Miniprotein binders against Ribose-phosphate pyrophosphokinase 1 (prs1). Designs and how they scored, part 3

Target 1, 284 residues: Ribose-phosphate pyrophosphokinase 1 (prs1), of Archaeoglobus fulgidus (o29666)
Amino acid sequence: MVILVGGTNGLMALKVAKISGLPLCYSHVDRYPDGEKYFRFASNIDGEDVVIFNSMHPNPDEIIFETLLIAETAYSNGARSVTCVFPYFAYARSLDTVKGEALPIKTVVKVLKAAGVKKIITVDFHLQENVFGVEHVDLTGMEKLAEYCLEEFSDSFTVLAPDEKAAFWAEKFAAKANCDVVALRKIRIDAENVIIDDLRTGVEGDVVIVDDIVSTGGTVCQAARIAKRAGARRVFVACTHAILARDAMMRILESGIEDIVSTDTILSPVSHVSVADVIASALS
Short names: E, the ipSAE of ESMFold2; O, the ipSAE of OpenDDE; V2, 0.75 times the mean of E and O plus 0.25 times the DockQ between their complexes.

## First folded at step 2 (miniprotein)

Design d4 (from d1 with E30M E34F Y40E L41A L44Y E47L E51M E60K W74I M78A E81L)
Fold by ESMFold2-Fast, scan of step 2:
Structure d4 (fold): chain B 284 residues (1-284), chain A 109 residues (1-109)
Amino acid sequence: as target 1 above (284 residues)
Amino acid sequence: SPEELKKRIEELARKVQELAEKAKELGDPMLAKFIEWLEEAAEYLELAIKMLAEKGNPEKLKEAIKLLKELAEILAEAAKLLGDSELAREIERLEKEVNELEREAKKLS
């Protein structure tokens, strides 16, 4: 098996190679003066099973196109198969659209398959179901995040899911931490109005808010305010993918959240937990 | 002191960015992705320092140093595989600075 370094999270490929002992493929990735992408394998990949590492952040469109170029170039140069590892997979916001609206996940899946990608590996994939027309393995960072929180944040806490979708991630986290889970619910009053349920019974001690993605911080900040109002002493956040767009980090701190941790699926000041071991195990 | 450690990390972040610029000047396309990660690491480190200035939490400094050290180790190994001895030397210097900063951070705990 050959591991390619490409895209915005090439450090994951390097970490996985270091842990597994699998070889790294040399590649040239550049742009022509007019901005067009350039790619070339510098190592011989003839007869190899190629594994492409690309996390889809930042600039998911550029990373997706780069991945397609690498996959097609691999087959043109004699590769036996192409597997893609996307520690963070973009465009997985929703499967629902309004008339006339694009559904980007459908497009992304279709073009990856068309390029000959036979297997896709992700970490904490947002849609919680297989949308790929090829073999899909979804790994999780939740257990490692739970271990980190027990060691570094608090030895006892309640896990809070900020909404119904996050309950899926929070339950995995809490199972490893051996603690209680509370999920906030959105109650629809009419077609456009939504109300978030309170922690009516109250909360004692520390709380860890668990989600898969933290982008603008709005959802976790709202959950933190509800937890504090319910009596939480300290509030922490754990997530798999720290997008942390714009002023999200400052907004999170200003909301009374004491600290945040994420995995290295996306590099950030809070990416203290590595999922490289989990990915390496999936490739052995 | 924590303030002195902060200034040294700020200077380290600047050196990481300077190393990225120097590597670009070498004109080796194989290094382009490694250069991007160095620049991203420097940005995240600067953001972490800014947050620490407001919160006053010295443990976050240690975590940022460990992240940069791991990045430097992995990049040095990658540079060696690419056969670029000049870049490898620059990364080795960066590793030494990170090791010294980690040693000083331990003195604060």
Scores: ipSAE 0.000, ipTM 0.350, lowest interface PAE 13.0, mean pLDDT 78

Design f1a (from f1 with S9G E32K Y34T W36Y)
Fold by ESMFold2-Fast, scan of step 2:
Structure f1a (fold): chain B 284 residues (1-284), chain A 80 residues (1-80)
Amino acid sequence: as target 1 above (284 residues)
Amino acid sequence: GKVTIEVTGDDPEKLLEALREIIEQARKYGAKVTIYVDGKTVRLEIEGLPDEAAERIIERAKEIAERLGVKIEVERDGSE
């Protein structure tokens, strides 16, 4: 068994290799002047079970193609099996489309299977279900994020989930932190019917908003405003995947959020929590 | 793609009534609309709009907000 360093998260692959004791294979990845990708293994992988380590950010299309190239090259060079570790898995926004709209997750799954990928490991996969048609293991960064928040942000807080889907991760976080959870509701409704958040009972002390992904920051900024109106002293954010698109960091800081932390599934200025040990345990 | 429209003012019921045409148009395109309302803020999350429809809906929402003299914030997924 070897760990192949690909794409955007070589540092985590290195950490996983050190923790697990698995051999690490650095690869030669380059581009020709016309932009075509070059790839070569630095080590002999004949007869090995190969683990490809690639997080799908910031350029998911490029990382997906690179992963397919590495998987095909592994089999051509005698690999027995290919497992992919995608700490962040892109294109998992929704399984629902309108007429004429692409469903990229279906395409990505199809080409990974065609390349011979037998097992996929993810961290806090957004869809919360197996869509791959191969073995899928979803890990979580929530416990590590909870430990960080207790040590660095506040020794006592209430967890706030900005919507129903986030409640899944918020509950895991709160169980580790041994604290209360409040979930804001998100409901698709008729134009004449609305759901109003009612936090008139209030919230005391510090609040940590928990979600899997922070992209533009709109959702967590809205949740922060609601928490502050309800009486929160300080508001923090914890998430697994810090996409932090566009002006998200500025919005978050200007919204009165005290601080934010994420895991190293995506490298960012706030990625202070490593999930390398969680991934290493899944490979042992 | 996904469009988020957030409008803040003193009367959320009046804001929601003013945004009713936006909600109805989004539904005509088969989009999913999620509405959040608190004491001063109305947030619409609209998923599944064609790009041309998304641009028109955003422009209309900004016009409505300007007419009412209220704060508006808009976000779109799918930009480079």
Scores: ipSAE 0.012, ipTM 0.238, lowest interface PAE 8.8, mean pLDDT 82

Design f1b (from f1 with Y34W W36T; at its last look DockQ between E and O 0.65; V2 from the best seeds 0.00; counts 0 for: pae E 7.9 > 1.5, pTM E .799 < .8)
Fold by ESMFold2-Fast, scan of step 2:
Order: structure tokens, then C-alpha cells, then sequence
Structure f1b (fold): chain B 284 residues (1-284), chain A 80 residues (1-80)
């Protein structure tokens, strides 16, 4: 039987447990006065298959260490296997480095494997590849985001991917929404990113910009400006992971974007779409 | 005001590299620069340039285009 354990994303674990009918294992997570982490399973896990829920936001280093501590503690107490669910997976920015530069994804993968993690489940994983060397299941929030946009934002729109990487998610979104996709492309020239504008022939009606991650808002604000100049009536944003760093929300609203929606992989003022059903189905 | 510079070339990426000086000068004056590459056309949209700086940047862009033998189009939007 599978036991769900959550350290920093307990709300997601609770929702998934309720939907799937899987037991939620009690745990005690604390910090000593000097800041050192404390963890204890309150339930007996001997012989159990353990599922650990932890979204790697807002403090990915702390969440990663907590996950390793939980996984090691599970095996030390007789767990048969450990599966990790990371609705948002940090440190997945790039697989390419220059001489002397760290590649954090390689480090994170290595330590998760060392802790005995046998399976990793993610939602809209940024790298779009299996880099873990263990079983990896990548789920998607795109279909639920498309349903939300059709019901709450507009009954007809064109999907815009702000760059080639985003086209992967935009295509999944558009397939559910039954609409067209246009993808902008970026070229890097030294320290600057340059956008290729595929909307020069114009666009009519409403546009939904689709991406996996909205961090500072710069990428979606640039795409919105291009869409508006091409003739878009209203521009909306849909993303899986609403990091919304710094003044991102203000920038988005000031750019002429009508509204934004995200999933609950990261809790934010715009996280109106839940992926708990999608995750629960993967654990059945 | 806003200045839009469009340059058309068979190698837009190489053209954009040649225009890097223009981009850096505009930013040095505190202007916002948006760069798009559409097929063979590189479009620079520059907002917030003082009039004198706008004239200098346009002249330099025309000089670069002439040196490379490529087509250039310039549009200025006058703000009240």
C-alpha cells in the first residue's frame, strides 16, 4: 500500500490522498533553535511503499534537503520503496554549462538517487527530458488550464507560445482548446535574447499566452506587447508554475495583460486550477 | 518618442550582430529597446530616446546598412 507523506506541500498531498483514497502518513517536521531540521514518521511505515510530496518552492535547497532526509528515514524504518512527487521541480533551467559553471540538475539527480528514490513524478517538467536515471513520469496541467480559459477568459482565442520551448506546452493546451498555436522564437546574441515575431501578418480576437513557468513576467510581457501590436483584442496568460518573483504581478497587469491563471503546483493569488486529480490518477 | 528601424538581409542574425552598437547606444541613453527578427527583417523598436540621440542612432543605422548593402526603413513616432 502506498503512504503519502508531505513536508512542505501538505495541502497537495491531502487533496491527492482524499481523491485517491491512499492513507496519509502522519509526520513531525520541526526545527531546533539553531535551525537544524527534525523529522519523524509518527505512523509505522515498515514494509510500505512511500510517496513523498514536496514542491520545490519557495526554498528549493531546504525542500531538497528535507526530501532526502525523509527518503533516508523511510528506508531506515523499513520502507520497501520511495517515490517522490515534485509538482514543481527546481534547478531545471538548462543542461548546458560553460567552463567552471555548476550544473545543479546533475547534483540534485545524483543525491535523489543516492537517497534511494526509485520513481519521480513531476508536472510540466521544464527540461522536457528524462534526466533522472530512474523512472520518471511527467504529468501536465495544460488540459485543465485550457478548460479554465475557455470557461472564464474567452470562448475563442489563439494560443501564443513566447518561445520555442513553450511551444511544447502550448500545443498540449491548444489540442484541448481546439485552437491554433503561434510560436515566437528567441535567438541569443551575447548577453541579449532576441524574439522572432511570427505575428507580422496580424492576429484577430483574443490571445492566450501559454508557458510552463512565469517567474519575473518578462517573457510573457514581451509576448503580450507583440500580440497587442499585431492586433490582439485581449491578452491572457496561462502557466503551470506561478513563481511570480519580485514585482511580476504588477508588471503583468501594467503590460496590458487582462488576466492570468496558474495551477496549484505553486500557491499564488492566481493558482485557481488544481492538478490534484491528475497526480492522484498517476498513483492509482 | 518611439523610433522603429527595420533592416532586411539574407543573414538577419549577422545583421543583428552588426546593429549591436545601436542597441547598446540606445540603452546607454536610458531607452527601452525591443528586438524582433522576422524572416529576413531585423526590427528595432526604441522608446525614450532624446531627439538628438534619436537622430544620431538613425544616422549610424543608415551608415551600417549602406556598408552592408542592405535595405533600411525608419519610422519616428512623435509624442506630444
Amino acid sequence: as target 1 above (284 residues)
Amino acid sequence: GKVTIEVTSDDPEKLLEALREIIEQARKYGAEVWITVDGKTVRLEIEGLPDEAAERIIERAKEIAERLGVKIEVERDGSE
Scores: ipSAE 0.014, ipTM 0.410, lowest interface PAE 6.8, mean pLDDT 83
Fold by ESMFold2, look of step 3:
Structure f1b (fold): chain B 284 residues (1-284), chain A 80 residues (1-80)
Amino acid sequence: as target 1 above (284 residues)
Amino acid sequence: GKVTIEVTSDDPEKLLEALREIIEQARKYGAEVWITVDGKTVRLEIEGLPDEAAERIIERAKEIAERLGVKIEVERDGSE
């Protein structure tokens, strides 16, 4: 049977348990005075298929190590299998490196496999491909975000992707919203990210900028300025993973962005859209 | 304050490389730099520069544009 366990960033397990009816395992997560991690199952998981929930933000290194501890402890206590749900999966910035650069996704995958993780579930995984060498199911929050934007932002808008990679997510969003998609190009010239402004001929009406991740807000602020210069009436942002600090949110709003929404893969002041039902369906 | 620098060239990638020192200097002051390329025009939007640093960066951008024989436009907002 399937039993859910949440790590330090595993609040999603509670939401999924309520929706699915799957049992939630009680556990103890703590630290010794010297900072070493402590973990113990307080429920019987012998013979169970364990599903670990642990979003990799804001403390990805801690979450990765903690997840390894939980997985190995699960097997030591008789678990039949371990699946990991990482609603946000860190260290997935790029597969392209320059000489001397670490490729941390390779390290993370290696240690997860060594801990016996058999299946990984993510939501809107940035690399858009299976890099894990184990079963990988990538879910999407884009339909839920589109529903929210139609109800709370505007009943009619154009979807703007900040680059061609974001177009993948923007197209899923737009299909649900039944609207047009326009994609900007973002290219890398040496150490700089450069946006190619393809909107000089104009855009009218409301615009929703769609991406999987909004970190410092620089990319969406730049896309919003381009949209406004092209004639956009109001500009909004929707993303799956909002890695926002207080200053990033103020910067976004000062750039002429009317509002922003994200899913609950990362908890934030804008995480108004839950993906718990999407995850629950994948576990059924 | 915000400084906007637009430079037009037949080779915007070489222009961006020539402007690299300005981008690096602006970021050294803690300023944020956004870069847009629209056809032949490179647009730098720089926020958070002190006034004296902004003057130096604008003058250096004009020197680079003169050296390359290209057109430059500068817009400035605020006096921090």
Scores: ipSAE 0.013, ipTM 0.470, lowest interface PAE 7.9, mean pLDDT 87
Fold by OpenDDE base, look of step 3:
Structure f1b (fold): chain B 284 residues (1-284), chain A 80 residues (1-80)
Amino acid sequence: as target 1 above (284 residues)
Amino acid sequence: GKVTIEVTSDDPEKLLEALREIIEQARKYGAEVWITVDGKTVRLEIEGLPDEAAERIIERAKEIAERLGVKIEVERDGSE
């Protein structure tokens, strides 16, 4: 098994290689002036299990295409198998579609499989199930996040899931932190509008809002407001994938959230937790 | 500016209709709408409205409330 270095997400690859002791495979990656991708293996990979690291942020289309190129090229150069590690996997927000609407995840899965990808590793995959038709291992950053929060935020807190789906993540987090989980209920009014129930029970002390993804910050900000109204002393946020689109950080800060932490699945100013060791353990 | 509209009704259908119409008006102005529920009362926090739009939404909300027979309470906060 060799870990490829030179792709879009080379830092994670390097971290994992260092921790696991797995050998590195080098590559040349470049772009033509017109934006076309160039890729070449610089190492012999004949007979090797090749591991590709590509978190699908900020340009998922580009990263997916890069991954396809690398995978096919790996096999053309004698690779035994290709494993893709996508710490953050994009286009996985929903399986639901309306008539005429694209389902990108279906396309992504199809092309990855066609390229010969044999195994996919993700961290806190949003769909919470294997949709790939190949071996899939979903790892979690929630335990590491919980450890961080206990050390850096508060020694005692209630975990708040901002919606029912987030409860899945919140439970993993809370299990490590040995604390209680409260979940907010979201009621969809229409395609664009969602209602959140207020907490019927008061919350005392510190609260950590837990979710897999923070994009615009809207969801966590709303949860924070609810928590504060319910009596929370301090409100924190922990998430695996901090996209922080647009003015998310500003919004978060203005909402009364004390602090936010995420993992290095997506590099951000709040990526204080590394999941490299978690990934390394899965590969070893 | 921020406008908070609380809509109350014993009829969930009327309540929902009122909410939809008010939200639609708010979105026309590109405003963000935060929605919370407390029993039969739904709170709409509408943010990012120009002053002129705020007044219009308030007026429209009152009209909608009257037409549908729901109760509304409105609070305007000039702070964005």
Scores: ipSAE 0.018, ipTM 0.496, lowest interface PAE 4.6, mean pLDDT 90
ESMFold2 (binder alone), look of step 3: mean pLDDT 77; pTM 0.705

Design f1c (from f1 with S9G L16A Y34V W36I)
Fold by ESMFold2-Fast, scan of step 2:
Structure f1c (fold): chain B 284 residues (1-284), chain A 80 residues (1-80)
Amino acid sequence: as target 1 above (284 residues)
Amino acid sequence: GKVTIEVTGDDPEKLAEALREIIEQARKYGAEVVIIVDGKTVRLEIEGLPDEAAERIIERAKEIAERLGVKIEVERDGSE
């Protein structure tokens, strides 16, 4: 009774359909000349449990609205339930706010729930709290990334987490790679001033910096400089979500990072690892 | 005079907020601040303060530490 539906960036739905054998609904997703979104199911979804696939990148506002439109359209056409798979979930940077500041994650969660979304599946969701108010399953790309790094980058390395949040994912990666993990602590004075704890005891051999998200590259580049200063031979990066905003790739190369790999939760030149198997298993 | 304030806390956000506010107070008096990180402890070395301003900054730092739940230790007149 499960039918998969892809949105504008729904390549993951195609991969998951092929692996799982679940039916995939063909849909028409377009825009009118004035920019208004058009959506139509081309397959019958009456009585089905619908699973919508939309990674929230590169245009999270557009993807969120499209997901709401698909969910409402599904129920209007007789769907029994709607589950959303967001391989990358935007607006999950922080639960901390200052007076007058928006908390966008709260808004996004409320509108998904209002649209009748009953279950949300994510991959390496940035926040460590259950914020959804509906059933939430967080999967991980860390094991697949660790396998890739052992095969393609180095047969032996130390894992480095650039901050405390990254330690959560780095530990999962290191467990699969059967290696040591070291975590850095960072303290921000303001947006321009970051103080980072150092690897005072040193490190030898190859290092893989592990994080969930690489956006501007600043965090992994600073971690790489610390690792190199501490004695690392080669430094690599593995992350689930390669946003690679602005000049991130150039910054990464200039910092002495040898190579970077990410998953296909976001399509990028470095998205060599697929999480489709992991997602397919969660739907079966 | 020279004032050294050691700030310790387990919450990085509260520690950062305490550091920012203490540094702002020092800067209002035209002081130079050197920031030294050693594990989870941050040392602020504040130079160029009149004696009266040094006492005021210490008082403000204690208020900030109590409000944000961080620990501070203060040393005046250098390493001795």
Scores: ipSAE 0.012, ipTM 0.270, lowest interface PAE 8.4, mean pLDDT 82

Design f1d (from f1 with E32T Y34E W36Y D38K K40D)
Fold by ESMFold2-Fast, scan of step 2:
Structure f1d (fold): chain B 284 residues (1-284), chain A 80 residues (1-80)
Amino acid sequence: as target 1 above (284 residues)
Amino acid sequence: GKVTIEVTSDDPEKLLEALREIIEQARKYGATVEIYVKGDTVRLEIEGLPDEAAERIIERAKEIAERLGVKIEVERDGSE
């Protein structure tokens, strides 16, 4: 029997429990006056396969430590296995370093494995490859986002990827929407990114910019300006993970983007699409 | 003042590599550089250059364009 434990994605864990019929384990999470974390399972987990739900936002360091604490506590109390669902996985910016620079993904992977995590499930994992050294299943929110955009934004559009890495996500989205994809290319010049505009012949009608992560909004705002100059009527944004850091929402609204939607991997004012059914299918 | 340099080439990526020298020199003067690539055209918008530095950077950009056999257009705002 699988027990679902929601640390930081409690609403998603509840939705997954309802869809899958899997039992949900309640827990107590608290802090001592000095800031030290407290954790206790409120349900009996002896002999159970435990699934831990934690998106690594907004405080990835705290969430990582909490996950390790929960995993060790599960095994100490008789759990058979631990699987982690990280709808959003932090510290996945790059596998490349310069001399003296930390590579946090290596550290995070090592400690999760040391805590006995046997399987990791993610949604639209930024590195697009298995780095965990344990079973890894990467799910996608792209099809659900495409369905939402067709229903709520526009019945016909062109998909625009703001850079070549985003083309990976945009192609999955466009396959479900049955529409064309254009990818902008980026060149790095001395730590700066330059966008090559592939909309030279123009674009008609509506455009949906697709990416995995919207953090500061700079990338999608730049892509929106390119689309508008090329003749786009309306520009929308769809992303899996709405970090929306700093003044991102203000920048997006000011750029002439009509609307934005994201999934509930991270809760935000624009997280209207749930991936709970996709996750439930991976656990059943 | 503001300096805008537009260069047109069949290979804008290779052109950007050749213009890297101009971008770095502008930054050493504390200027801000915005880089845009559209089709065959690379556009550099440079703000905050002293007049003498702006003249040197424009002349160097023209030399690079002549060496590569590419078209260049320069715009500069005036100041009293």
Scores: ipSAE 0.006, ipTM 0.338, lowest interface PAE 9.7, mean pLDDT 82

Design f3a (from f3 with S11G E38R Y40T W42Y; at its last look DockQ between E and O 0.06; V2 from the best seeds 0.00; counts 0 for: pae E 10.8 > 1.5, pTM E .484 < .8, other shape alone 3.447 > 2.5, placed apart)
Fold by ESMFold2-Fast, scan of step 2:
Structure f3a (fold): chain B 284 residues (1-284), chain A 92 residues (1-92)
Amino acid sequence: as target 1 above (284 residues)
Amino acid sequence: GKVTIEVRITGDDPEKALEKFLEALREIIEQARKYGARVTIYVTVDGKTVRIELEIEGLSPEEALERAKELIERAKEIAERLGVKIEVEIER
């Protein structure tokens, strides 16, 4: 009854289909000469429970519109239900706004619900809370990242969370790795200045900095400098979502970070860990 | 160049002293920016040490320290009122 569909950033659907044995619906995703989106199911989905896979990076606006188009098309063709899997969910940065400022997460949630999406599955959702008003299942890549780090980076290390919010993911990672966690406390005075805990009381051996998202690399580079000053031998980074904007990779390597690993929620040069098993288990 | 100012929070109520010092940090940051400095502030996990890092492009650590003297004196004045100790470190 369950059939998987991949959008433009839906490679995960192929991986999950292979692992789970669930049927995959081939579809045509294209553009007209004027740039308008085209979509068509190539398989019959009448009466099926459709699961749409579409990671919201890159081009989140395009991916969101495409997902709405796929969901509406599914119902128009007799689908019984629509579930969306967004391995990476964009626009979930903050719930804080100033007067006149948009809150995009509220808009995205509203239109997904309006399109009839009944269930949303994410991996390491940034806000750490259900904002959708529909069934939400948040999975984690932390255990798979911990396994990779133990095999490929170091057989013994301390986990460092660069701020309070990252402590949530770092604790899950450390539980799997069976190691200690240290969290830096980050206090924002204004948009440009930050107060961060210093590890001057010492850290020994190797350190793995754990976060959900690495975008510009600023946060992990700052944490790496603190760890190095505290006595860390080697510093590595593990994250779920490798956005790696601009010169992030070069900046990370120049900061003395030895290596970085991420999951396939976003495809990148460092996305060596797959969360397909985790997602497949949630659909079975 | 880089200049690091280290402030130790001591006394019978370090948590309250830290809160008051953090409130004053906004003034310190504003003053540092008058010198064209990039400011990074670190607080230890126990809340008892605050490190203030100043980066000024094109200056040696000694030249950066000279420009930072006014900032250091103000941090010292705040620390003295709150019963905290200040140590100054120069980093390349």
Scores: ipSAE 0.016, ipTM 0.428, lowest interface PAE 6.1, mean pLDDT 83
Fold by OpenDDE base, look of step 3:
Structure f3a (fold): chain B 284 residues (1-284), chain A 92 residues (1-92)
Amino acid sequence: as target 1 above (284 residues)
Amino acid sequence: GKVTIEVRITGDDPEKALEKFLEALREIIEQARKYGARVTIYVTVDGKTVRIELEIEGLSPEEALERAKELIERAKEIAERLGVKIEVEIER
């Protein structure tokens, strides 16, 4: 097994290689003046299991195409298998579509499979299920985030899931932190969901809002306002993938959030937690 | 204030259409820092008729209604761009 260096996400590849002791294979990546991509393996990969690292941010379309190009080139040069590590996997927001609407995840999965990708590794994959039709390992950053929060934010807190979907990750986080979870329900469907707004009874002490992705910051800012109104002392945010689109950081700071932490699945000013060791363990 | 809106969804899959509408509404609410208010959405589905109740805290009933109208209209526009036709009637 060899780890490819020279792609879009070379830093994660290098970190994982250093931790795992796996050998590196090198490549040349360039662009022609017209924008076409050039790729060439600089190392012999004949008979090797090749691992490609490509977090799908900030340009998912380009990164997907790069991955396809590298995968096919690997097999053309005698690779035994190709494994793709996508710490952040884009186009995975929903499986639901309306009539006439595209389902990008279906297309992405199809082309990855067609390129011969045999295994996919993700970190806190948004869909929470295997949609790939190939071997899929979903790792988690939640435990590492929980450890960080206990050390740097507060020794005692309540975990707040900002919506029902976030409860899955909040529970993983809370299990490591050995604390209680409260989930906000933003949408009440009368017939089935008695929203026990547990926050109506008040919250004491510190609160950590947990979600897999923070994009615009709107969801976590709303949750923070609710927590503060309910009596929270300090409010923190922990997420795996900090996209921080537009003015998200400004919003977060204005909402009364004390601090935010994320992983290095997407590099940001708040990426204080590395998941490289988690990935290395999955490859070794 | 609490505002009640009746939404009629046209099409073969009203549930999916509703989901898209609600997603659009959430996005707008998240972007609308101007309202500084907690917005709670209550949804009741009866066949092809969807009743949406918006609770906007910190505003007068009149202000809440005005804000609700704005939010719903924007959500409708977004949903329509996504191929979902929605008719909105505001009751109060």
Scores: ipSAE 0.011, ipTM 0.277, lowest interface PAE 9.5, mean pLDDT 84
Fold by ESMFold2, look of step 3:
Structure f3a (fold): chain B 284 residues (1-284), chain A 92 residues (1-92)
Amino acid sequence: as target 1 above (284 residues)
Amino acid sequence: GKVTIEVRITGDDPEKALEKFLEALREIIEQARKYGARVTIYVTVDGKTVRIELEIEGLSPEEALERAKELIERAKEIAERLGVKIEVEIER
């Protein structure tokens, strides 16, 4: 039988349990005085297929280590298998590195596999490919975001993808919303510097900028300025994972973006769209 | 402080000239990093117009403008080397 357990960032487990009827395992998560993690199952998981929920934001290193503890403890207590649900999976920024640069996703994958994780479920995984060497199911929040935007933002809009990688998600969003997609090309120099080098089409009505991740807000703010110069009336943002690092909300407000929405893969002031039913369907 | 620079590409083949200028922007951005502990540079392209937004932490608007003037002179040098005509406007 399948039993769900939530780590520190595992609120999704509760939501999924309510939708699916799957049992929720209670646990104790704490720290010793020196800061070391403590974990204990408070339900019997002997013979069960354990599903661990633990989103990797804002504390990815802690969550990764905690998830390893939970997985190993599950097997030590008789679990038949361990599946991990990471609604937001950190360290997946790129597979391309420069000389001397770490490739953290390689390290994360290695330790998850070593802990006996058999299956990984993600939502809108940034790399768009299975890097795990185990079963991987990548789900999408884009249809749920599109429904929200049609209901809450505008009944008629153009979708703007801030780069070619975002076009993948923007197309799924736009298919549900039955609207046009315009894609920009983004060239990233480093974490603080980007070049957006192409908008060849104009827009006239409302625009929704769609991406999987909004971190510092620089990319969406630049895309919004391009859209407004091209004739957009109102500009909105929809993303799966709203990190909103540093002063992103201030930048977004100053750029003239009318509103922003994200899913509950990361809890934030804008996480108004739930993906719990999408995840629940994948566990049946 | 924050400074916005608008560069317009002109000439006989502006689309090809724009491609060359965009490739050269990486050199300009790397040089702009010499201005302080943190430099944030956003570049927006709209047709033949390139908008560069500089934010240099810990500088006054006047100091940031002086650094932007250095960037403009480098951009003009690169444009001359590429045979590209540019028009530059500093937006306050």
Scores: ipSAE 0.000, ipTM 0.282, lowest interface PAE 10.8, mean pLDDT 82
ESMFold2 (binder alone), look of step 3: mean pLDDT 71; pTM 0.638

